Miniprotein binders against b1l550. Designs and how they scored, part 38

Target 1, 279 residues: b1l550
Amino acid sequence: MRLPEELLERARDIHSEAPSHRIKLDRVGSFGLKVPVEFKGFLLLAEADVWVSLPEGRRGVDLSRQVEAIYELSNPPKDPFSLCREAAISLLEKLNYADSSGVSIRFDAPLQDGESLKYYGVEISSIASDEIINKIRVEILGMTACPCTAELIRAYKSSEIAATHTQRSLGILEVSTKAEHPDPDKLASIIERAMSSPLRTYTKRPDEGGLVIRSLSNARLAEDVVREMIHLFLEEFGHLPEDTHILAAVRSMESVHMHDIYAERSFSLDEIRKEISSH

## First folded at step 4 (miniprotein)

Design xa11
Fold by ESMFold2-Fast, scan of step 4:
Structure xa11 (fold): chain B 279 residues (1-279), chain A 88 residues (1-88)
Amino acid sequence: as target 1 above (279 residues)
Amino acid sequence: SEVVEIYIFFEGSPEEVRKAFEELKEFARELAKKYGLYVLFELHEEDGVAWILVIGPREAVEEFLRRVLERLEELGIRYWVRVEVERS
């Protein structure tokens, strides 16, 4: 797409004017940009948002400078982490009136699963100011099974009755840190390991039975899954800075009900370590 | 009006499980049609396990379970049951 030069110059002049009200804005930018990225050997089409802070004395931002910041860095396609970080830094360099800048990039990440590929959701952000904060959110579907005093006994004659429910659940891990973005494949792995069983994109009927049997033998409430995700996260990423902030959540989509079950915990590494050590 | 779900598992050698599964699948399907129940069948021959899931009104499901378990006893195969209780 080609933008008229006269129109861009006119818009730039307007944006440098004083606003009608002297109010600072936290995020002003271009949202929903399509950018190619290279992720783990795959070329993917991602969506990006770019923004800067706008001081109370300036009417608007330079539109072309924002778009240029990410497009210059996206050709050739590069990994979305470097793109996110470098574009956020470039925005501050190009728009010197801004106190902070940010870039978010979202895409569906491929994950090998036996004879098929499945996908999980990834959103990464970098926010730049006098330092850089990196954020990543991973969402992946799995299965959970509700425990109800469950015991499986082989012989019917001595059978104890056990109650179970199985449902699809969305696991969520979100990490905000001054360190590099955590590996999303590792975050996805943590979520799947915390679930009753993982979910495959393509299953044959025997595979579906296997998932049900695995879920029933590893029955977990949404609350159990969140606690297990936190435990596994600490084992894998406990080395991150103590002010790293994490959100762990599960949304259970039970077919029997018209509503979902949701459980979450938000915490810093320092906070959770003190809590665990006090017990 | 209470709805329940029951899992009926049975296990053995691959050959034993396959034969029991084919016999029970036909019987259970006809029985489920008679009582207006929903049934699913799974065979994991390599793992030596199979299961039947039945869903419907408690009284109908309990009668279905009784009939299927009688057939399993006749087949001489190892089995166990998991029953879902309706949440309040």
Scores: ipSAE 0.000, ipTM 0.102, lowest interface PAE 20.8, mean pLDDT 76

Design xa12
Fold by ESMFold2-Fast, scan of step 4:
Structure xa12 (fold): chain B 279 residues (1-279), chain A 88 residues (1-88)
Amino acid sequence: as target 1 above (279 residues)
Amino acid sequence: SEVVEIYIFFEGSPEEVRKAFEELKEFARELAKKYGLKVIFELHEEDGVAWILVIGPREAVEEFLRRVLERLEELGIRYWVRVEVERS
């Protein structure tokens, strides 16, 4: 039941009151909303975060208006790129005190893998102020093989294909740009091509052997994978604006250690071009 | 309704649009601040198109529009305007 109008009219508007301390907050919002999205012919259940900036003179944010902003735009379901952009703009329209807004949508993206599907992680964001910045983060598992142990065993056994340990590695590409979001399937492809081999949802013994042998013939350190990801990214997306920011990272779940190995590089397109051309 | 949304589009060669966008963006930011309006800028340089979305009270938005269109005329760039349906 709804409260009587007379009571609501007499109640204080807590959110519009002055706060205990006059401090701006960068992100205040509703996190973990469930939202349907349409992605490349699939209807998927995604998780969304929506937020706005809160000025120093206002105690709180109208959370119900944030939920309205994304839900009215998600019915019927649409692609997550349009949803992020339109919802971020809608937040600024609905909440007049906000200087900026943002929307992030996360889901597992299907990718064809022989007779089956495999999945990779996608997070798509739009952050609106007087400009819109689009962010995309793609995470996909692949396989890496240690070149150091491979070289030792090759020398010892005089073998053409060195034995070494293999492990799952998580590849990460994150892009922030004033242009449209890059195609996540292309980002996932870059990550997989940079690895020793891709992983599969299903494999039987002969196929498994082939995957392992492929990774052994293409042994790569986490550092090698990050450098290759950057190289491949520049080949595919070097046309993006020079102020585009990229994070390339690999987390290797080392099978011979109790800990993981992590390698990363963040850069702008302007920065990396100058670095590469100086060598 | 009192609150309106207006898109101001302009087009040309990628170089012309980028140059006009950079100059007009500063001008429009100052105007939006003066009139208490929200303004959002997008540049699609490869497509030779850029736009400004302005949101706020009708009278203030109309004055903003008048001054921005005057500047676009001075720049000699092709432009058009689209009024969006209010949603508040």
Scores: ipSAE 0.000, ipTM 0.497, lowest interface PAE 10.7, mean pLDDT 83

Design xa13
Fold by ESMFold2-Fast, scan of step 4:
Structure xa13 (fold): chain B 279 residues (1-279), chain A 88 residues (1-88)
Amino acid sequence: as target 1 above (279 residues)
Amino acid sequence: SEVVEIYIFFEGSPEEVRKAFEELKEFARELAKKYGLKVFFELHEEDGVAWILVIGPREAVEEFLRRVLERLEELGIRYWVRVEVERS
């Protein structure tokens, strides 16, 4: 038996039905999608989340249109900044009941490290409503050296180069702005410059000694690293809108402790400038 | 519906560009609300480029575009503008 077209036309559209409770949802979408992106000449496999707001009078979101929005724009692969922005806009075009949309793309970014490559973490987002808010989070490992132990050993040994313990530290810069996404390589550079020394994917024996000596000559607390990251950020990106929000953080994986040390500061550009100018 | 993208290239300091963009954005947002249009704004401050995307009925979008271009002339900052129209 064939179903009449009229019967199919009267079939329930579950997504457009009234929900059990008239409650707006902020983010409804497809999370953990695999998408190819082109980043600075590299083809990378990224992970993406796409979402839209859902009004209180609508039961569900058309998830297939969300997946279409990002996949159509990801073939051929393009840069993740354009992909985030274009997909967020496309979501609102395809899903007209939504007041806002968002796209997040995560990947490991290659960074030139002498004759080899190292990788750092990047998460890029674009959130669209009546304006586009661009967010970027960069995480990169570096090395820190304890100034407290360095001072004790220096006092004992009277050495020009203090001996102390070193550890891996994760530096984090997160920027939310109405302007375009900051260049993640510049954010990674800021983090590395704030550390006692950068970490490398490959080191020769002389390079290992040099890395340790550089760390010892530039001993820094996690708190010191966060302050230096903020200082360097303002030098590079102080031109961003005053309502730009920044998170600067360091997680130090202390080699002499069973736990980590964490330091952070969140601020708007307007807030931090007023604080600094009070001196 | 019609989709229009407006690219505005401001000639000025970052502070002047930011001020001009905020004035234009406030005007355009109220105008879009009045006409029932979807509108998006983005400022590429490093390059002095503002971007406005507007979506809605053709007649309303055309009036919006005209009013935004008129407002640009009143901002007192030097600019160059490019408009791209996608019709469906």
Scores: ipSAE 0.000, ipTM 0.141, lowest interface PAE 24.1, mean pLDDT 80

Design xa14
Fold by ESMFold2-Fast, scan of step 4:
Structure xa14 (fold): chain B 279 residues (1-279), chain A 88 residues (1-88)
Amino acid sequence: as target 1 above (279 residues)
Amino acid sequence: SEVVEIYIFFEGSPEEVRKAFEELKEFARELAKKYGLKVWFELHEEDGVAWILVIGPREAVEEFLRRVLERLEELGIRYWVRVEVERS
C-alpha cells in the first residue's frame, strides 16, 4: 500500500543533483495521463501530456508536481482550452529551473450529424516560455472524388458525363497562434466544406446514393481540397495575428492504389497574404 | 494497363428502375466475374435512380460497358455514363 509512492518521494531528493553528462533536455514529463474535460456540454475523458525543459546542470524533473498541476486544475472538469493554458503556466511557475513548459490534450470531439453524432479528432497544446503559443490540430474524415476526365463516352440516349473513383480522405488543419485556440467545430466545418462530401455515421440506402452523386458533382483532387481549405480558413480566421502559422493537409486513401496520396501547405498569415497579393 | 473507372447511372420511375436493376444486376455480376473486374451496385428505388460502378483494366471495362449499355438499350430505360481514366 503506497510503497511505490514512498520510494518515488525519496527519489525526488536526487533530482537536484548534477547529471552524469551536462546535456540540456527539451521535454521531460508525464505522458498519457487520463483527465476529464468539459467540451460543449459533454463530459469527455481526454489524454494529456505535460512536460518541462530540463537544464544541463540538473539531473531530473519533479514529476509529482507536474501531475498535481494538471489534476488540481481538472477538478471540477473544465474546458480543455483553459485547462491546457492554465496548466502550462502553472508548470512553469512551480518548476523554477525550467525555461519552458507544455501541455497537450487529445480527445474525440462529438459533432451533430442529423439525428446522430459523429466524432473528429482534436489535439490542443499550450507552450509557455516568455510568451504562450497555443496550437490546435483537427482531423476529420471526408470523401473525395477525382475531377471528371476530358475523355467522354457517348452512349445512345444518354448524357455524356465523365465518372471518377471515390475514396476516404483525411483532412487536417493545424493552427499555431499567440491568440486563443480557434474553435475546433469551425475548423472541422472548413475541412468538410472543402471535401467532395462529408461522411456520415448512419446512412440510409437513399442517402448513401445521394452522398456518392454529390461527391461526383463536386470532384476534387487532394491538391484542390488543400487550396479550398486555405481559402475557407482565410475567410473565417484571417483576423488572427499575422505570425499565426497554419498547416493544411489532405491524405487521400486511394481505392485503386496500394499507397496514399498526400498534399500539404504550411504558411504564416503574413506569408500567404503577400503571395495572394502578388497575383 | 490503364485502370479505368465507370459509373453507369439509370433513372426512371421507381418501378422502372427497380425492374432494370434486377435485370442487370446478375448479368453485370456474371460479366464482371468473367473479366476479373470489381463491380458495385446501388438501387435507390424511391429516388428513381440506380447505378453500377466498375473498375479495372481499360479493355475489360470497355467490353463490360458495351455489353451493359446494349442491355440498357433493350430495356428502354434512360441512362447516362461517367468515365475516368487512371494513369498506370
Scores: ipSAE 0.000, ipTM 0.099, lowest interface PAE 21.9, mean pLDDT 77

Design xa15
Fold by ESMFold2-Fast, scan of step 4:
Structure xa15 (fold): chain B 279 residues (1-279), chain A 88 residues (1-88)
Amino acid sequence: as target 1 above (279 residues)
Amino acid sequence: SEVVEIYIFFEGSPEEVRKAFEELKEFARELAKKYGLKVMFELHEEDGVAWILVIGPREAVEEFLRRVLERLEELGIRYWVRVEVERS
């Protein structure tokens, strides 16, 4: 049963009323929505946040319209980049009082791993105003091997010995640009190549031994991994606009400590090019 | 309580690795039995690589490692050690 149209016409439009205090809000929206997306041939259930700015003279946002907009755009499921961008634009056009809109979509992305799959984290955002800014964050686990312990073992016997502890490390690349979203598979590849070795979903013991030997011969500090990630990023994505902002970070889950080690660097392409060229 | 896992890798020519592996396998097996450690052996002769894996209490594994490394130095073969900590 629907409510009579007369009641709907006579009901107060609370959202259009003046607020108790004339204060602008930066983000008002629907958070934690479940939406289907198509990603590289996979149908995935993603989580989405949608929001708009709210002017000082308006009490509230039409949240029902926000939810309806993203659901309409997600049927049939489409790629998360197009969904993110189109929903942000649609929200800004439909809610004419808003100065800006935004959409974030999060999911675990499948990546081919031999005969099986492994997964890495992806968050894609589009923020619309007079321009569109696209953001992407990729997180993937890899393996690092400690060069400090390697030196301790070498000193113990006064000989060259490749011996150290290994641990899982989380690599993070975040990009904010006026261009299209970078391919997350390429960002994940950059992170894995910067590590001592990648992690696998399934390996037989001989293959695992090979990964371990590779990791031991490629021992890296978290600081080394971040610098290598930046180097590899510039090789692959140096064509992006110079005002593109990047965060490169590593969180090493140290197997011999009760705490993690963290290293990061934020920069714009303009900034890093000037820094590198000054040397 | 706290257990550790150590892989000892050897590298060389197929013949060199096989000889070192056979000598170390018997030595390591006896040593592991003495200290109540679990030990496993693999030889990949064509690849010129072999593994000895030892698992057990940290103190016993460290003593095992010390003695095995001394033997490896006597044999003059190239080797690597990977150390992990596992909790029961």
Scores: ipSAE 0.000, ipTM 0.068, lowest interface PAE 26.9, mean pLDDT 81

Design xa16
Fold by ESMFold2-Fast, scan of step 4:
Structure xa16 (fold): chain B 279 residues (1-279), chain A 88 residues (1-88)
Amino acid sequence: as target 1 above (279 residues)
Amino acid sequence: SEVVEIYIFFEGSPEEVRKAFEELKEFARELAKKYGLKVYFELHEEDGVAWILVIGPREAVEEFLRRVLERLEELGIRYWVRVEVERS
């Protein structure tokens, strides 16, 4: 039933043997672990991945030590930012043959929406080597409205408010930085402000009319939303280190087409400032 | 009398361990019958480890161990031994 401790200890030596082929692997680990986290007063069940680099001269990784690293730190539950950073550091300490380690934690974050809650997606990571890089990705749904059709209708009706079709759009902000993780609620706010209007968990008929009118008054292409997200990000987080890398993207689920529209821009703070200053 | 349990572990490549295990298994089983001992075998080929567990009176187990270790030395395979003692 139970293997002798001696046998288990010797079995671990196999991982230190030379592999069939001397090839370095970038990420080897345990993926899809369930871990409890505490986020802004909520106890949430998150999904975690843990990994380390594997040198070309070593056959395998001790997976049990990886799981130990995150579970020791997740009991009692703690905030996912501290958990990511501390677990990534612990992995390097426990697995000294590794050049780097990483931890990612994913969950749906609650956001107050009037008298109810809505949820947005969060993925937080920390990657440790001789430095630590913190990553955060936020995804949230909102509304957009087509300005091309809006302009045509406005011209015809001579109205400030144009009639057009609205659609759901997914906004995405991803940040990689040597500084602390940005607040995901602030990233979600940037995305929502860049759109024609936010989506609500529950709307009564009068409120639904208001949302549609607001969207029509603020018609934006996916390309417009990405540019606005970048602008708002620079206002809020322009103080981050110059080598901070950002991805801003929008996926518009077009109501009049069978396909989606996608727009994105990746940049470092150094790159975008040079680009903007040239105009 | 004192009853002892002894594990004899073999170590090597999967192929090396399998060959040594197959050659030694019959020898050890016959030796255990001769000395009236209980013997168990396990092969963990993927891990490059195999082991023999022998249980019985100390004197008989020690003689079994001596004979098996002589054979392992002749085969040139890497091995180690864990001794557990149960008293009743």
Scores: ipSAE 0.000, ipTM 0.143, lowest interface PAE 20.7, mean pLDDT 78

Design xa17
Fold by ESMFold2-Fast, scan of step 4:
Structure xa17 (fold): chain B 279 residues (1-279), chain A 88 residues (1-88)
Amino acid sequence: as target 1 above (279 residues)
Amino acid sequence: SEVVEIYIFFEGSPEEVRKAFEELKEFARELAKKYGLKVLFELHEEDGVAFILVIGPREAVEEFLRRVLERLEELGIRYWVRVEVERS
């Protein structure tokens, strides 16, 4: 459907008008856009959100210019880190009334798993104001096994059978930094190593048995997993700026309960180093 | 509005580069605030390259640019400037 272009001369420019109330909005934009990205040799269809701040004196934002900014930069497809950064900068350039801009790109990252693929969730953001803050969130499923029930079974008649309940647990690492985005594969690796065992897309019975035995031999509370993720993160990424903020979390989908268990810790690198160094 | 990008090439150790960038950033941030300009800073620490983006009215942006480049020349720091040309 296309209306006569002459109507544009007779219509009010709603976006440039004064609003009903002089209130600044923090994020106004186009959410849920589909954009192609190139990630480690894979061409993926990602979902993107783009936004800018809107001053108290302006009624609306130029949404078409936001869409143009990210689509111009997505053809040909490029890596999502460069796309986030370049699009956030482009938004500030194109929309002069904005004090800040942001771009988030979400996709499932393929990870080689023997002869198959498995996937972990990635969300990459760049938020631009007078500095660029880069944010990355990685989520991957692993397995945890309950040490409490394991101890009860072990105590019961000195049983030779290692037994406890196991469950799928979602590990989460989120990093916000003025430096470049951390490598998501390394973040995913940290999460999996902190778990009782990793999960696989495909498992035959002998491999399945081995995975379960590994999990049972390495029983961990959600709290244990979070602490281990923080420890491993500091070993790999302790070189990041001191004001880097990290969220480490685990959501355990408890097989013996109708509800989940959740454990998390948010911290800056400066904060956690001071805490660990105090004995 | 005019858009100006300044690419700045620091020499030295990572620590020296970081210190020099923070000093320049403080100077430029205060200057941008004085002129009511939108400014963005980024340091690519591995390469020793910093990026300053400034956006606003042409006259204010040109004065900001003049002051920043004067500072860089005084310090003997290498730079490259790109100015966006409006096409209509």
Scores: ipSAE 0.215, ipTM 0.693, lowest interface PAE 5.1, mean pLDDT 85

Design xa18
Fold by ESMFold2-Fast, scan of step 4:
Structure xa18 (fold): chain B 279 residues (1-279), chain A 88 residues (1-88)
Amino acid sequence: as target 1 above (279 residues)
Amino acid sequence: SEVVEIYIFFEGSPEEVRKAFEELKEFARELAKKYGLKVLFELHEEDGVAYILVIGPREAVEEFLRRVLERLEELGIRYWVRVEVERS
């Protein structure tokens, strides 16, 4: 049942009214929308957030216009990069009071793993004002092995391969840039190469032994992993604009502790190059 | 309102293109503020294209477009331009 259109003429336009307090809001929107996207040959179900700025003199945002913006652009499904950019622009076109708009799309990205697939987390955003800022965050699990305990065991009983504790570690790379989004598969690869070893979807006993030996032979502190991620990032993406901002982080789920170890570094490309060149 | 997309293809070195686009961007941003228009700027270095989106009342958008194209001629750099218009 649809209500009679005459009710729309009699109802107050709540959104256009003055608010209780004259305070600007940075992000008002529709969060948790389900949207299909096409990513590298896969049709995936993604979750999207869409938002706009709200001026101090306006009570509310027209939420139906926000949903229209993304849904009009998502059928047929398209790549999440184009969808983010086009939807952010569409929001500015449809909502005349908004000074800025944004779109974020989250999904689990497939990554080839031998004969199978594994998945890593991706969040892609575009934020539009008088310029567009593109953001991407990639998270993937890997394995780390403690070099400190390895050294103690080596001192206690010498061997070619020192025993130590291993654990799952979550690697994180986040990039904000005025250029196009970096390829998330390349960001995931950087994270995995910085770890003691990658994780696998499945493995047989001989292959499992190989991964453990690799990890033990390539023991790394959380701090080592972050530094290696930054080094590898600069080799792959050093061509991005100097004002590009990066967050590199790792959270190690320490197998010998009740708590995690965390290491991070935020930087702009200009900042990090000056720092490295001063050494 | 009217939506206009301006694609500018500059002929020059990357440094010359960035300088020309930054000058045009500053001019266009001030002009948009004066006319109460929404504008969005991008420089796609990989594609060699500069992009300007302008949104607002038709007469203001048309005057903005005219003034931006006039300013392009004054920059002294070779270019070609494609304009796409969507009226709503």
Scores: ipSAE 0.268, ipTM 0.723, lowest interface PAE 4.0, mean pLDDT 86
Fold by OpenDDE base, second read of step 5:
Structure xa18 (fold): chain B 279 residues (1-279), chain A 88 residues (1-88)
Amino acid sequence: as target 1 above (279 residues)
Amino acid sequence: SEVVEIYIFFEGSPEEVRKAFEELKEFARELAKKYGLKVLFELHEEDGVAYILVIGPREAVEEFLRRVLERLEELGIRYWVRVEVERS
């Protein structure tokens, strides 16, 4: 049943009414939207969240305008960084009663792995208010080899290359900055380089052996990996604003235990520089 | 309310651009507060472009823009400006 246009004109705008309780809300929006993005030549279907603040004097948010804002910018598909930023700005423009807006876009990013592809997880966000804060979270799996077990075996067998158990480890870098979004491929590279070795999608037997040997030669605790991630991050992204916030973390899916090992450090660039300089 | 996008293209070294932006941002933020305007700032350092989004009554936005540009002149900052106005 199609409502007559005349009735729509007479209908009360519920969203624009004064609420029963005059309370500001920080985030009101639509979560789990599907939007196409172009990333490194790939067309990907990403999941997106969009939201704005709601002032105390307004009952509800125009949700349709929020959805429209991001979809208008999604056709034709563009890079997720621009989409995220532009959508955040567009939300403030379309919903001018809001003093803040936010957009998050999540997808699996393709990464070249020899002649094949592997993937890492990406979440790109932009928060707009009196300033724009860009956030990116990268998650990628790698391999770690335990140095403790290696030392035990070395002591026992007196071999140059000591065997040890290996496991998959998830590395995480999350960066929030007033600068542009850091390059996710560079972040992924930092994580991989911080681990004992990267994972490979397809390996031949000789290649597999080489990968394991490399891992054994770079045996690292989860704690070591996190510290290495921070070190490598500072080398690559030390030019970012001092108030840039970083989370570096590793979750090791231990092969000899039924539980995972987790390590993390949260810091600002200013904080970590002071810490390192004090040593 | 009007939605106004201001693009300021700064001339100079990256250091000069950063300094110019910080000075502008501080001034503009205070000015926006004074006029009850919503503003957001973004610097594209690689391109030397500052972006300012301004939302509010037409008269206040116009005055804001005028004063911002005057301030840039007072500071001797070399710039180009593009302004886009959208009615909301």
Scores: ipSAE 0.023, ipTM 0.326, lowest interface PAE 5.9, mean pLDDT 84

Design xa19
Fold by ESMFold2-Fast, scan of step 4:
Structure xa19 (fold): chain B 279 residues (1-279), chain A 88 residues (1-88)
Amino acid sequence: as target 1 above (279 residues)
Amino acid sequence: SEVVEIYIFFEGSPEEVRKAFEELKEFARELAKKYGLKVLFELHEEDGVARILVIGPREAVEEFLRRVLERLEELGIRYWVRVEVERS
């Protein structure tokens, strides 16, 4: 059932009216939309946020135009990178009062793990004004082992393989760039290689023992993991524009504490390159 | 609104392409501001391909296009261009 056209013509356009206070808003939009995406041959259900800037003289945004922008581009499902970019552009076209727009899409990405799959977190964004800024955040769990406790036990027992506590650690890489989104599988690989060992979906006892021994032989502080992630990132993605911004972080869920340990570094490629070359 | 997409294929090194496009981009940004147009810029340096997307009223977009193409001739770099027009 539709309302008669004459009623729509008589109704006030609330969104175009002056607001109670003349304050611009940076992001106004529809958050938590469910959208299908195609990612590396998989059809996945993703969650999307869409937004635009709102000028000081306008009371509200047309939310139906925002939903239209992403949904018309998501059927049939397409890759989330193209969807983010095209939807952000479409928002600027459809909403003439907006100076900027943005789209974020988040999902769990499959990663081949022997004969099964494991999953890591991905958030892909495109923010459009007079340029497009592409952002990607990858989060994946790995294993770390404490080198301090390992050294104490080695000194005490003269063991060739130190005993220590191990724990799950969440590795995080976030990239903001004017170039295309980095491949999230490569970001996930960087994080896993920086850890003491990767985690598996399942292991049998021989494989489980191997992971633990590998972790103990490759004990790393959260600080060590962040530095290694940055080193590996520069080897893989040092070709990105110099104003590319990166966040590298690790959150270690310490098995011997009630609290977590956290280490991070944010930087631009220009900044980190000058820092490394100074020494 | 009218949507016009300008693809510019520069002939030159990545450094020459970046320099030329940055000059064009500053010109186009000020022009878009003057005419109240939305403009979006992308550059693929390795491929020598730049893209300018402009959105707004037809008359303003047409004047913007004319002046951007004139400015391209003044940059002293070889190029060819493709223009796509979409109406929404």
Scores: ipSAE 0.132, ipTM 0.651, lowest interface PAE 6.4, mean pLDDT 83

